# Designs tried in a protein design chat: VHH binders against Large ribosomal subunit protein uL22 (rpl22). Part 17

Target 1, 185 residues: Large ribosomal subunit protein uL22 (rpl22), of Caldivirga maquilingensis (a8mbl4)
Amino acid sequence: MRYWSIRDEDVIDLVKRRYNVTISADQIAKARGFEFRISWKKAIETARAIRFLTIKQAEDYMEKVKDLKAPIPIKEFTRKQAHHNVPWDGWPVAKWPVKVADSFLQVLRNLESNASYRGLNIDNTVIVHASASRGMRIRNYMPRALGRATPWFQDTVNIELVAVELPAELVPKKFSWARVLKAIK
Below, E stands for the ipSAE of ESMFold2; O stands for the ipSAE of OpenDDE; V2 stands for 0.75 times the mean of E and O plus 0.25 times the DockQ between their complexes.

## First folded at step 9 (VHH)

Design t6 (from r1 with T58R E106Y; framework vhh_gefurulimab; at its last look DockQ between E and O 0.46; V2 from the best seeds 0.00; counts 0 for: pae E 11.5 > 2)
Fold by ESMFold2, look of step 9:
Structure t6 (fold): chain B 185 residues (1-185), chain A 121 residues (1-121)
Amino acid sequence: as target 1 above (185 residues)
Amino acid sequence: EVQLVESGGGLVKPGGSLRLSCAASGFTFSDYAAAWFRQAPGKEREFVSAISWEGDTRYADSVKGRFTISRDNAKNSLYLQMNSLRAEDTAVYYCAADEYDWLVGYGFDYWGQGTLVTVSS
């Protein structure tokens, strides 16, 4: 059994602070995925980019990243990064982390299923917590001559998403680059 | 059927001003991002300016400070105020609209037929 990085009480408090509305625990849906073999740094940036989108907006965004039709803005880990032609002003660093987007999409689909099972209106269900944490490092060995092996490590990433049904007037109606950029600033 | 119709093009002297209009029909314009593109003879179509459905604006570096994009959702219209015009601004100007403002590569779904702007002494 594994603990969540954020408790229901903390989610309720966050929603009250951000949206000035009180929810109960049965309006919360959660999903996790474990031990994804993906870049932790890129996963952090991706988590920030989907925060405060609806589940459906985030799913569409991740599909477009996988198709190389939408980039993820990079705020942290930007040293010595290449500049790109991007659809927004003033933030030229972006990436297309296809493997990371696919991993987030898997967890997003589970989140949608969990929200549906709880009877939440998916169109009004907004991601309020998105985290990417380092999982277990997988110790592998590279076989070498004479029966020896050299250890090497693969990082894994655990993804945790939490969404809440909100009143329709508080739900973002459309995806917006301005909203994505605010989430990473 | 969705239609975009540009108007306001013409001949203007360097340093002059011109205002382009784009009338949209067949859809709820306020639900769309909108943009201006231009194409000079023998060149690829290039981005000029965009405005999101929330009103956020973006400009190509070559026109920043000289051009102003605006929209009037009540009239389903998009505008481009072009000041301090230069010979390099000579092109056919196109109005475009898209239901998402996160598309990369300028994959706008709807395009007008264009209006010619000529900047010449």
Scores: ipSAE 0.000, ipTM 0.204, lowest interface PAE 11.5, mean pLDDT 79
Fold by OpenDDE, look of step 9:
Structure t6 (fold): chain B 185 residues (1-185), chain A 121 residues (1-121)
Amino acid sequence: as target 1 above (185 residues)
Amino acid sequence: EVQLVESGGGLVKPGGSLRLSCAASGFTFSDYAAAWFRQAPGKEREFVSAISWEGDTRYADSVKGRFTISRDNAKNSLYLQMNSLRAEDTAVYYCAADEYDWLVGYGFDYWGQGTLVTVSS
C-alpha cells in the first residue's frame, strides 16, 4: 500500500473548515494513479484547477481541455509563458495540457467508480483534495550518431484525488471559472 | 435545431456606435453563458466579451469602457453595444454559447455565422 498525502481525518477537518459540515469516513471516496509520463508542473496546476468541483464537473472540464475548448489557468509556473486573451482579469496565463487532462480523466473515472461503489451520490460528490507528486524517474537513452546513446531521465507523476459527498445545497450547480480561479488563489 | 443568429452589423464611421444582436433558438439560452468573439481578416479569432448565466460580465482589454454586453433571457437574445468604434474594431463578430461560465474562443457549444462590422471613414 502506497502513501496517501492526506488522511481521512485531515479530509474531515478540511471539510469542516471550508463548509462547516461534519462528515464521516464513509462519505469519502479516493482514487490514485501512478507513474504518468506527464509534466509535473502542468499536473500541479491542473490539480489546483479541479479542486472543489464535482466529479462530473471535473470530468467534463478535463474533456474540454482535451478538446482544446477550455484552458487550465496557470498560477505558479508562468515564467516565459505567453499571455492569452482569456475571459478573466488579472490572470492571463493559461495552458491546454491535453496529456495531463487525459491522465486526470482516468483518475477521475476511477474516483467516480469508487464513489459509486461506496454508495455515494455522485452528483453531490465534490473533489476536496487533488495532488500531483513526482513519481519515479525513468532512465531512457537518446540515440546519437555513430551508435552512441546519451542517458536522460523522464519524470513521472502520481495523481491522487479525494472527494466527499456534501449536502446538495453546498454543491456547485454549474461549472464556474470564478470558482476555479478562487480555488487556485 | 440549435441556432445562433447575429444581426446589427454594418458600416460605421470612427467614433460611431453600433448595437449587435444575437438570437438564440433550439436550446435553453438562460442556462448558458454567452459571449462575443471577433475575427479580423488575416487574424485569429479573439475574445471580445462574455456574460454568465448570473449576469457577470467580462471584457477584453481592447474594448473595456467602450463595449457593453447584455442579455435578455425572455427573448433568448444577446446584445453587444459598441461605442467609440475604431478602425481596429473592424471584424466579423460571432455570437457563442456554452454551458460553462467562461471559456476561451475555442470550441464553444454553439456558434453563430457572424455579422460583419466595418469601421471606416
Scores: ipSAE 0.007, ipTM 0.274, lowest interface PAE 9.3, mean pLDDT 86
ESMFold2 (binder alone), look of step 9: mean pLDDT 81; pTM 0.834

## First folded at step 11 (VHH; framework vhh_gefurulimab)

Design u1 (from t3 with Y100L; at its last look DockQ between E and O 0.01; V2 from the best seeds 0.00; counts 0 for: pae E 10.5 > 2, placed apart)
Fold by ESMFold2, look of step 11:
Structure u1 (fold): chain B 185 residues (1-185), chain A 121 residues (1-121)
Amino acid sequence: as target 1 above (185 residues)
Amino acid sequence: EVQLVESGGGLVKPGGSLRLSCAASGFTFSDYAAAWFRQAPGKEREFVSLISWEGDTIYADSVKGRFTISRDNAKNSLYLQMNSLRAEDTAVYYCAADELDWLFGEGFDYWGQGTLVTVSS
């Protein structure tokens, strides 16, 4: 297992640079999940899509992805990808990674619980760090047709989320596709 | 609701060719890994071929060089071109889809009902 990818001091600096406010470590909530058996590439795209949403907005978004009601825009892994009819303008590459969304939702629920434990106002708690990193490589099953088949391996995925309570005037009031797409362009 | 429907099965002579199709509804097929499996009477279901959501292909040793998997994004469909068919290819062929590209033993989330292929003189 790794230590947190971002220190409290780095979170404080990030919040100062992005929002021009000073917070203390007491306003930070974190959650991690380890060794998810999900696509790392899709997890990277999902992490990008939930940055700077409130915890509640991200939870609702991931529920909608699980229900095939909302797509995740794809930036880094667009090679050979289909164009889709999407709810936004100007970026036709999207996916509905249900298993990935479910994994992120688990970590988001833990993040909400941790934020509540710290006494944070959940409605004003915004995700400022979201990462999906490769974890331990595990051996998966050999092909059933034994012979010259190549061994199959997968890296697991570790998810880390960090959220902070912000002054209400800096908190996004509702979900916006423009905010999600800003990380793409 | 997500559905996979296979078609194109039938009776064919040894050495012949057949093309199977799988139409998807309720999701965009090209966003998933898609695979063909087959099951002969009295045997366990076995892997035939897979195409990843990035387009990479994998084949069971028994079908390499004879079968070709492909995907048509515009028609939301998966295909299996089967050439040089043999009696041992006789089976019910199933279309399957999953988010993971190469985890054979983890199982696939979505399955079709199957289409019968019979290779006989």
Scores: ipSAE 0.005, ipTM 0.333, lowest interface PAE 10.5, mean pLDDT 79
Fold by OpenDDE, look of step 11:
Structure u1 (fold): chain B 185 residues (1-185), chain A 121 residues (1-121)
Amino acid sequence: as target 1 above (185 residues)
Amino acid sequence: EVQLVESGGGLVKPGGSLRLSCAASGFTFSDYAAAWFRQAPGKEREFVSLISWEGDTIYADSVKGRFTISRDNAKNSLYLQMNSLRAEDTAVYYCAADELDWLFGEGFDYWGQGTLVTVSS
């Protein structure tokens, strides 16, 4: 079990490297969610997909995933996965992880609330860090015929999101799949 | 009236090049993501390429490295440079614009009438 939390100074450095802008700690908002009963692999892919989106764009994106109107691009965990015929470069597999999207949406809403509380302009607040780590493993039993039961494990996932208020000119004006695909590369 | 008008289609030999243009009118083209689609005879319409508001691009695997999408916002125009053309590239090519480039499920806001590209020896 591994959980990593990014420091504010690391966020500032990340933003400097990515956007060549110097921000302060008061421009940072964070949110966490713990012990979601979701796929860790799909959560990682979802975290990658929402990076560098505004909070609102990410929320809208997750809503669409929940409604099966938008997929999550799968980059790394493609082994033994059914390929959906998305013939786009860098997007070999698409999934609709509804439960994962729902979990992320919860964290995103918390992130939005925190950003608002900190006085950030939500429209100019961009997710610069998104991570999914393994949480506790839940032990369950699967009932079998003849009164038998087999143990099985359910993994949980912790989600961490960090957003920063950026100058308006650096903020993506609209959602873009091109941006999403670029972010997952 | 909103319009997208494709041009530049025609007959070309395999290995040849062609440049398609799409002229937009009736809306602020710069506020839209723009894309090219194509439909071959007897096949479904398929995605070719997209360029976002910020110039980020997406390509279908089948055209990657051969086609280049670009836009000129001053001219309200979209372009598709097609190099190393193949017989399988034969299709009607459509220009499309969308305020939100979701690409999945909702469709594009505006479509052109298409321009035919035929690649044949």
Scores: ipSAE 0.122, ipTM 0.526, lowest interface PAE 3.1, mean pLDDT 87
ESMFold2 (binder alone), look of step 11: mean pLDDT 81; pTM 0.825

Design u2 (from t3 with Y100F; at its last look DockQ between E and O 0.01; V2 from the best seeds 0.00; counts 0 for: pae E 13.3 > 2, placed apart)
Fold by OpenDDE, look of step 11:
Structure u2 (fold): chain B 185 residues (1-185), chain A 121 residues (1-121)
Amino acid sequence: as target 1 above (185 residues)
Amino acid sequence: EVQLVESGGGLVKPGGSLRLSCAASGFTFSDYAAAWFRQAPGKEREFVSLISWEGDTIYADSVKGRFTISRDNAKNSLYLQMNSLRAEDTAVYYCAADEFDWLFGEGFDYWGQGTLVTVSS
């Protein structure tokens, strides 16, 4: 298990590579959440899905996931998952990880607050980095018959989000599934 | 008045090609995601393809590699190039536009009347 925090200089390089725009550190906002009792695999997929969205778009997206109105596309972790009958290219499986979405929403709101505090234009602030790493493992016991108990583990997840203020012309004006699917490829 | 008008449908042989057009009027087409849907007789309407306002595209697996969606904002038009047509592609094809391309829940804001595509030997 590894937790990786991206450096500001790496963010600047990432933005340069993707958008061909040079930004400064004061255009960057970060937020972290720790030890969420959620699925790590689903958290990774959710992180992928919200990349390159504006903070507001991501928040709206997560709200819709919580309301079971929008799914998260699952790319990597499909081995033991039933495929949904969604005949869209690049979208073999869809999930509705409500708990994961709720956790991300919390971090997104913190991100928005931090961005605002730093004086960034929230409407032009785009998530350029989203990561989910494993946190501590919680030891639990499952009660069994005859007074027995079996140990089981619950993993936790740490979430890190980084957003940057971009020129308006580079900011997606609206949420797009096409963009989401492109981002997860 | 908002209108979407499809054209280009017709009879084509298997393996043939057809190009559908959709002309939009009454709204700022460039601000909308546009999509093609189709409905075969006795079947439910199904998604075919979508193109966002930014030009990103989505395709149904059944048409991937054969169909190409495109748009011309200057002409307020949406297109669907259909190649390698199959009998199962027979359907009424509908043009649709929505401010958002959520693809889930409520339907698209605007719909055309549809154009019939028949693929038969």
Scores: ipSAE 0.239, ipTM 0.593, lowest interface PAE 2.2, mean pLDDT 88
Fold by ESMFold2, look of step 11:
Structure u2 (fold): chain B 185 residues (1-185), chain A 121 residues (1-121)
Amino acid sequence: as target 1 above (185 residues)
Amino acid sequence: EVQLVESGGGLVKPGGSLRLSCAASGFTFSDYAAAWFRQAPGKEREFVSLISWEGDTIYADSVKGRFTISRDNAKNSLYLQMNSLRAEDTAVYYCAADEFDWLFGEGFDYWGQGTLVTVSS
């Protein structure tokens, strides 16, 4: 059973906690994408990286990831980067997950369209919820000798994004990786 | 037609201070993230400090509390005030700028030629 949509009440509470602003449900826009054939771990980190950006800033960021110009910071706990000279303990590993960025762009474009349909000011519409969850596994086969095939499974990922219109003074003016990095610290 | 020129490097005793400058031409620092990196002989280039276009600053743990990054928009210049210098601060210091504030050496579009800082008695 896959029920993973955030409720409007939870979004309103989140916005109040983070921004000290009360919004109504008609200031909320949502978008989902299903069954992307991408890495779940990289999708989780990408969702984290775009959280609290405007829709436009997140779109620009994902375009830059696809161009290999901007990394997604990956927080990994299984192996430390002891062999690299990092600025501080826990410094994220930089990755360039082009396929993941493209998947997020699809959902972001849908989110922008949904926000416009609801009459929101897109320039002031900020992503407050971004999640990546496991989707359905897709069965595939690997060709082998003598006409045989080996079954294997591809994991898929579902992406959910929620954005809200905020007062202009609370909206970041320009994307800043320094702000994103601090958010995952 | 973009140029970054570092200055202010030199020889200083441990515990001393230096102020590095980086003059920019061909673009406006206020629209860019600006950073200092350093490279000691035989070691990888490492991050020192960054200042974003919004004025957010980031420091490597090894220099926090001793170094201060700043920017002067009127002079289109970046500065690094280095206090309480130690032998391990000996390196060539590089000024870098990019329209994005990515914290990695190969991601910055513009680099200076470097200025040598030597900390020894």
Scores: ipSAE 0.183, ipTM 0.489, lowest interface PAE 3.2, mean pLDDT 82
ESMFold2 (binder alone), look of step 11: mean pLDDT 81; pTM 0.824
ESMFold2, look of step 13: ipSAE 0.000; ipTM 0.151
ESMFold2 (binder alone), look of step 13: mean pLDDT 81; pTM 0.827
OpenDDE, look of step 13: ipSAE 0.212; ipTM 0.579

Design u3 (from t3 with F104Y; at its last look DockQ between E and O 0.01; V2 from the best seeds 0.00; counts 0 for: pae E 13.9 > 2, placed apart)
Fold by ESMFold2, look of step 11:
Formats: structure tokens, sequence, C-alpha cells
Structure u3 (fold): chain B 185 residues (1-185), chain A 121 residues (1-121)
């Protein structure tokens, strides 16, 4: 079974390429979560939506998704999706993947804790790597008491998040939909 | 774009049979989990049956042994054979599909407009 893990050297190179700054390994915080029982395709879209936000912006965003107050724009898996009213122009495909958002929140909270333990300024700590990879597919049964549609087969997903403390001038100061849409690319 | 269209509903006497069909366009059913739901007058929409991406089937207890879900990938169609119909089976029946297999009620992405089944003496 193969799991992907990004090395500190690769994070430093990514930050140099994207932000033209050199960081050290002590400015990096990482968190992983394993085998979440959630949709892999929706998790990929969620990972894309939170890239390059601060940890705090991503946490707030995922809380709003859980409350059905903010959608996740859908890029890679759009051919089969209904169009929705969205808070932005020119991108009509979106979803509210509540279970996925909750899973990302768990990993984000761990990431925040790890960053704080390293003494990073959380307000200046930006997510630079977000990945969702497929885990094992597990066959399960519908709970009898619920009576709702529940397939017998279930995806599992592994989430990896990496954040770095950046100079304040490079940190997004507020959440914006333009940044979310750009991160999808 | 993506469409699901149900057909085969109608009026039938108790003990009778109907076969519902759901034709899909804009996507290939073989890549999807597919399901039937129904909504009786004054009730919430309820699960009837599902066939998974791999062909496994699930039935609500109320229809088990009387209804059979099937899929014809060559015709891109989903079916529900309903036998031994009862007055309690009267409802609008909906076809639904989703690319992601779901364990718990996160919902289906694609829905038809429904076909009415009336079972009455």
Amino acid sequence: as target 1 above (185 residues)
Amino acid sequence: EVQLVESGGGLVKPGGSLRLSCAASGFTFSDYAAAWFRQAPGKEREFVSLISWEGDTIYADSVKGRFTISRDNAKNSLYLQMNSLRAEDTAVYYCAADEYDWLYGEGFDYWGQGTLVTVSS
C-alpha cells in the first residue's frame, strides 16, 4: 500500500518557487489523517480549495461549509454535476461536502497545534501542500435503523496538510473567493 | 446536461406488478451507484433500493422480496421490478445516481423528476 509524504526539502523548494523566499525546516508544520470514510473526489476538490489559505482561513472556511454557508468550487469532476447559485461569477459548479469538510477540520486543527508547538505565528502560517489520496476501499452494510440510501462499498481517504510561516507581506490577510478559485488551478 | 428520466409508472390494482425504468443521458451508468427513492403523499422521501458501482444490491425492509433492482449497462438504464404491490407502495418514485459510493446519507448528485405509481382497489 503506498502513502505519499512530502519531504522538508521539497516544501522548501516549493516555497522558493511560489513565493521566492527561502525558509528553513523549523518554519514547516505538517499534519496527516488516515483512512477517513469520505469521498475521494470530493476530498481532492476540498484540498484544492484550501491551498494557499492561512490555517485560520481554512478552518473558518471548512466550518462554513459544514454549516452550509459556503460552497466548495468543483473543477476536476464537473461533467456530472448540477449547477448551483454560488457567491462568485463564472464558475457555476459547487458542492457542500459536509463530511469531507469535517474530516479536513480535524487535520487542520492538528496542523494548527503542530504549528503552535513549533512556535510559528499562526496568523502568518500558510497551507502550501494539501493532498487527498485514495486508501483502501471497504465494503460495508447500511445501518438498519436509518433506512436511507447507503452503498455497500466505501472509499477511504488519507489527508496530508503542510503549512509554513511566511513573511507577513506574502500572507493573504483576508479570505477571498478569487484566491480560492485560483488555488483550484 | 446530465439527465435521468423515469418511466413506467401508472395505476395498478393491489397485488399487481409494474416495472419502472430510468434512462440516463450525459453519463454512463456503469460508473455509478444508482438508486430508487419514493415519496408518498404527506411523507418524507424514503430509500427503496440501491445497486452499487460493483453490482451489490440493497433493499429497504418494506420492499425486500417484492422489488428487484437491476441495471442494463448496454442500454444505460436502471430498472425496478415491483411485484405484489400494496396500497402503501403508492408514491412518486425517483431515480438517483452518484459517482461516489456513500456509506451514510450524504445524498445523491443526480435525480430524475419522478414517475407516479398509484396502487388502489
Scores: ipSAE 0.000, ipTM 0.154, lowest interface PAE 13.9, mean pLDDT 77
Fold by OpenDDE, look of step 11:
Structure u3 (fold): chain B 185 residues (1-185), chain A 121 residues (1-121)
Amino acid sequence: as target 1 above (185 residues)
Amino acid sequence: EVQLVESGGGLVKPGGSLRLSCAASGFTFSDYAAAWFRQAPGKEREFVSLISWEGDTIYADSVKGRFTISRDNAKNSLYLQMNSLRAEDTAVYYCAADEYDWLYGEGFDYWGQGTLVTVSS
């Protein structure tokens, strides 16, 4: 339920630890989206799946999810979930969270715009932080027989994405399922 | 002409080791993800392992810890080191390459003709 926004210095440290490269705050772009009416659990998994992709790769990925051409691997929250038929054993539970993908796509486009505005090379801009937190709970009513109604809650989700411009040699040239799976481990 | 040619298959005893090779020609192998598949008699083709152009690897659970996929871009070659072989590993092993390492439901761009691996006592 906690909404946490990562600081620039934390991003710099993260990049240093992962890539052994020192970046400045000027190389960082951020985007946030608030109160999406989507599954929080699926949003977390989607956030994990798009980490360490370029912005463009992530956008393409989300488009494919929307078109039911690519799944989101589910690491956690697999309880009572059926596995889908996939080419290999060991593939986590796969989902096609179209609404979640759409929400992330909106935030990604904002991220791209912000990166461009800051003068970053979009092709060399990699998502290094992606998070989904719970937003406000919306109260709804479900109609029942005999004129009754039962209350039910709809959760909302806040999405935060952070990308950094990296040296070209450190940027993934293409989308990779292997990279996605590695990211969710 | 694009070509993938597998080699290294043969007869091996259970617990033994074998190293498969795949030689690529006619395209820029370094720009492609590469994978191994296998097909046992009477069974469907199944995924074994994949190595991306960046060296990230994926393994089927059935071979994890026993098989190692690697590549040599200078030689345009893909390798599969198979250790602790089991009877159930018996199959024709195929080399495959894809510019987009794998798209759900779309398949691989290029395939080899396969090499037979038989594990039997």
Scores: ipSAE 0.327, ipTM 0.648, lowest interface PAE 1.6, mean pLDDT 88
ESMFold2 (binder alone), look of step 11: mean pLDDT 81; pTM 0.824

Design u4 (from t3 with Y100L F104Y; at its last look DockQ between E and O 0.01; V2 from the best seeds 0.00; counts 0 for: pae E 13.6 > 2, placed apart)
Fold by ESMFold2, look of step 11:
Structure u4 (fold): chain B 185 residues (1-185), chain A 121 residues (1-121)
Amino acid sequence: as target 1 above (185 residues)
Amino acid sequence: EVQLVESGGGLVKPGGSLRLSCAASGFTFSDYAAAWFRQAPGKEREFVSLISWEGDTIYADSVKGRFTISRDNAKNSLYLQMNSLRAEDTAVYYCAADELDWLYGEGFDYWGQGTLVTVSS
């Protein structure tokens, strides 16, 4: 039965192709979250930023985003003030999407718990699939500061994360801005 | 490359009218919610008006009946018709676009640079 956007077989094939390692399904951990009321575009950028980090590196990154200590690079949006104070070269546009980071942290912590339950070495467990898809539309009412309650709609976002345990020599030792920026360029 | 450019600001006497425009490039306005915000000197930025992707409009109480938001999909442009202007309408007006979170302003990824509206004698 197939409720995930990527099958275990596809994960195994991806790992073989990318890392030249054969894994079994029992080395895979997955987590999902549904109906987050967050920006889909910011969620897509965030998913790109955490791919191929370890679960712990991604958690640390999202915590720093929530604390306004690390940005997420954005391909299309420009924020003149923000792009002058970024920790990388060559990509001047970034955001601190606190609400999105909090949503990803919830799914990441579930992913860590699932991986730990399977007996995986969390330090060597790397995110190989991260997706943000639009979910169901919800009816919203504007806050009181914006006038009377008027119905309007917003899409929700579903987050899906898949991680695998890899041999230690293939695991990134530390967070790297260079890898994050490759997903944008 | 996504860009929003406001125009139409200026000096107007109380009771006068102005029409603000916001031209979008790099995306299609009809796929997004679009909004106007304003910031008066020494005050926090505040919501003025929004038009949803389905065409529903919302106005701040302070501008209801005087301001009208509209969108021209053929010109990929957002407009704010401001009538019966008052001194308290003096502010820099910003257009914004994107999919919205529950709270206004937090889901807006795209902002213009602003156009100054001054209402004085």
Scores: ipSAE 0.000, ipTM 0.170, lowest interface PAE 13.6, mean pLDDT 76
Fold by OpenDDE, look of step 11:
Structure u4 (fold): chain B 185 residues (1-185), chain A 121 residues (1-121)
Amino acid sequence: as target 1 above (185 residues)
Amino acid sequence: EVQLVESGGGLVKPGGSLRLSCAASGFTFSDYAAAWFRQAPGKEREFVSLISWEGDTIYADSVKGRFTISRDNAKNSLYLQMNSLRAEDTAVYYCAADELDWLYGEGFDYWGQGTLVTVSS
């Protein structure tokens, strides 16, 4: 079990590498959520999917996932996963992790609040870091026949989101699946 | 009036190349994502490629590495360079545009009438 928190200087470097723009620490907003009872694998994929979206775009995206109107593309954890019908050939495995989306939405809203509090222009604030790490493991019991019970474990997930205010010309104007798919590659 | 007009279709031999064009009018093309779809006889319409307003591209696996989508905003035009054509590429090709990048389960705002591409020996 590992939890990693990105430093401001690392965010600045990341933005420099990605956008060739130098930002300061006051342009950074962060939010964290802890111990969500959700799938870690799906959380990782969701984190990947929302990278480089604006906070608002990500929020809208997560709402759509919750409403089963938009899927999360799955890149790595496709083993033994059922392929859902998708409209487009070449579409990666798609999932609708509603609980995961809900958890991310909570963190996104906190991120938005923090960004606002820091005086950032929310419309120009882009998620540049999103991570999901394993939290504590919860021990549960599964009822079985004949009055038996077997222990099972439920993993929890910690979510960290970092957004930065970017120059308007670098901010995606609209949500783009092309962008999402590019981001998960 | 909003219009998308495809051109460049025709008969080509397997292994050949063809370039499709789509001319947009009546709307600000640069503000739209654009896509190519195709429909073969007796088959459902299928996605071919998409280019966002920012130039990000998506390709169907069946055409990846062979087709290239591009756009010229100054000319309000979308293009599809098709190389290494195969018989299975035979279809009516449609140009489409959407103000938002396409979302799962959502349709495109505008469609062309299509242009026929026939790949045959």
Scores: ipSAE 0.322, ipTM 0.662, lowest interface PAE 1.7, mean pLDDT 88
ESMFold2 (binder alone), look of step 11: mean pLDDT 81; pTM 0.821

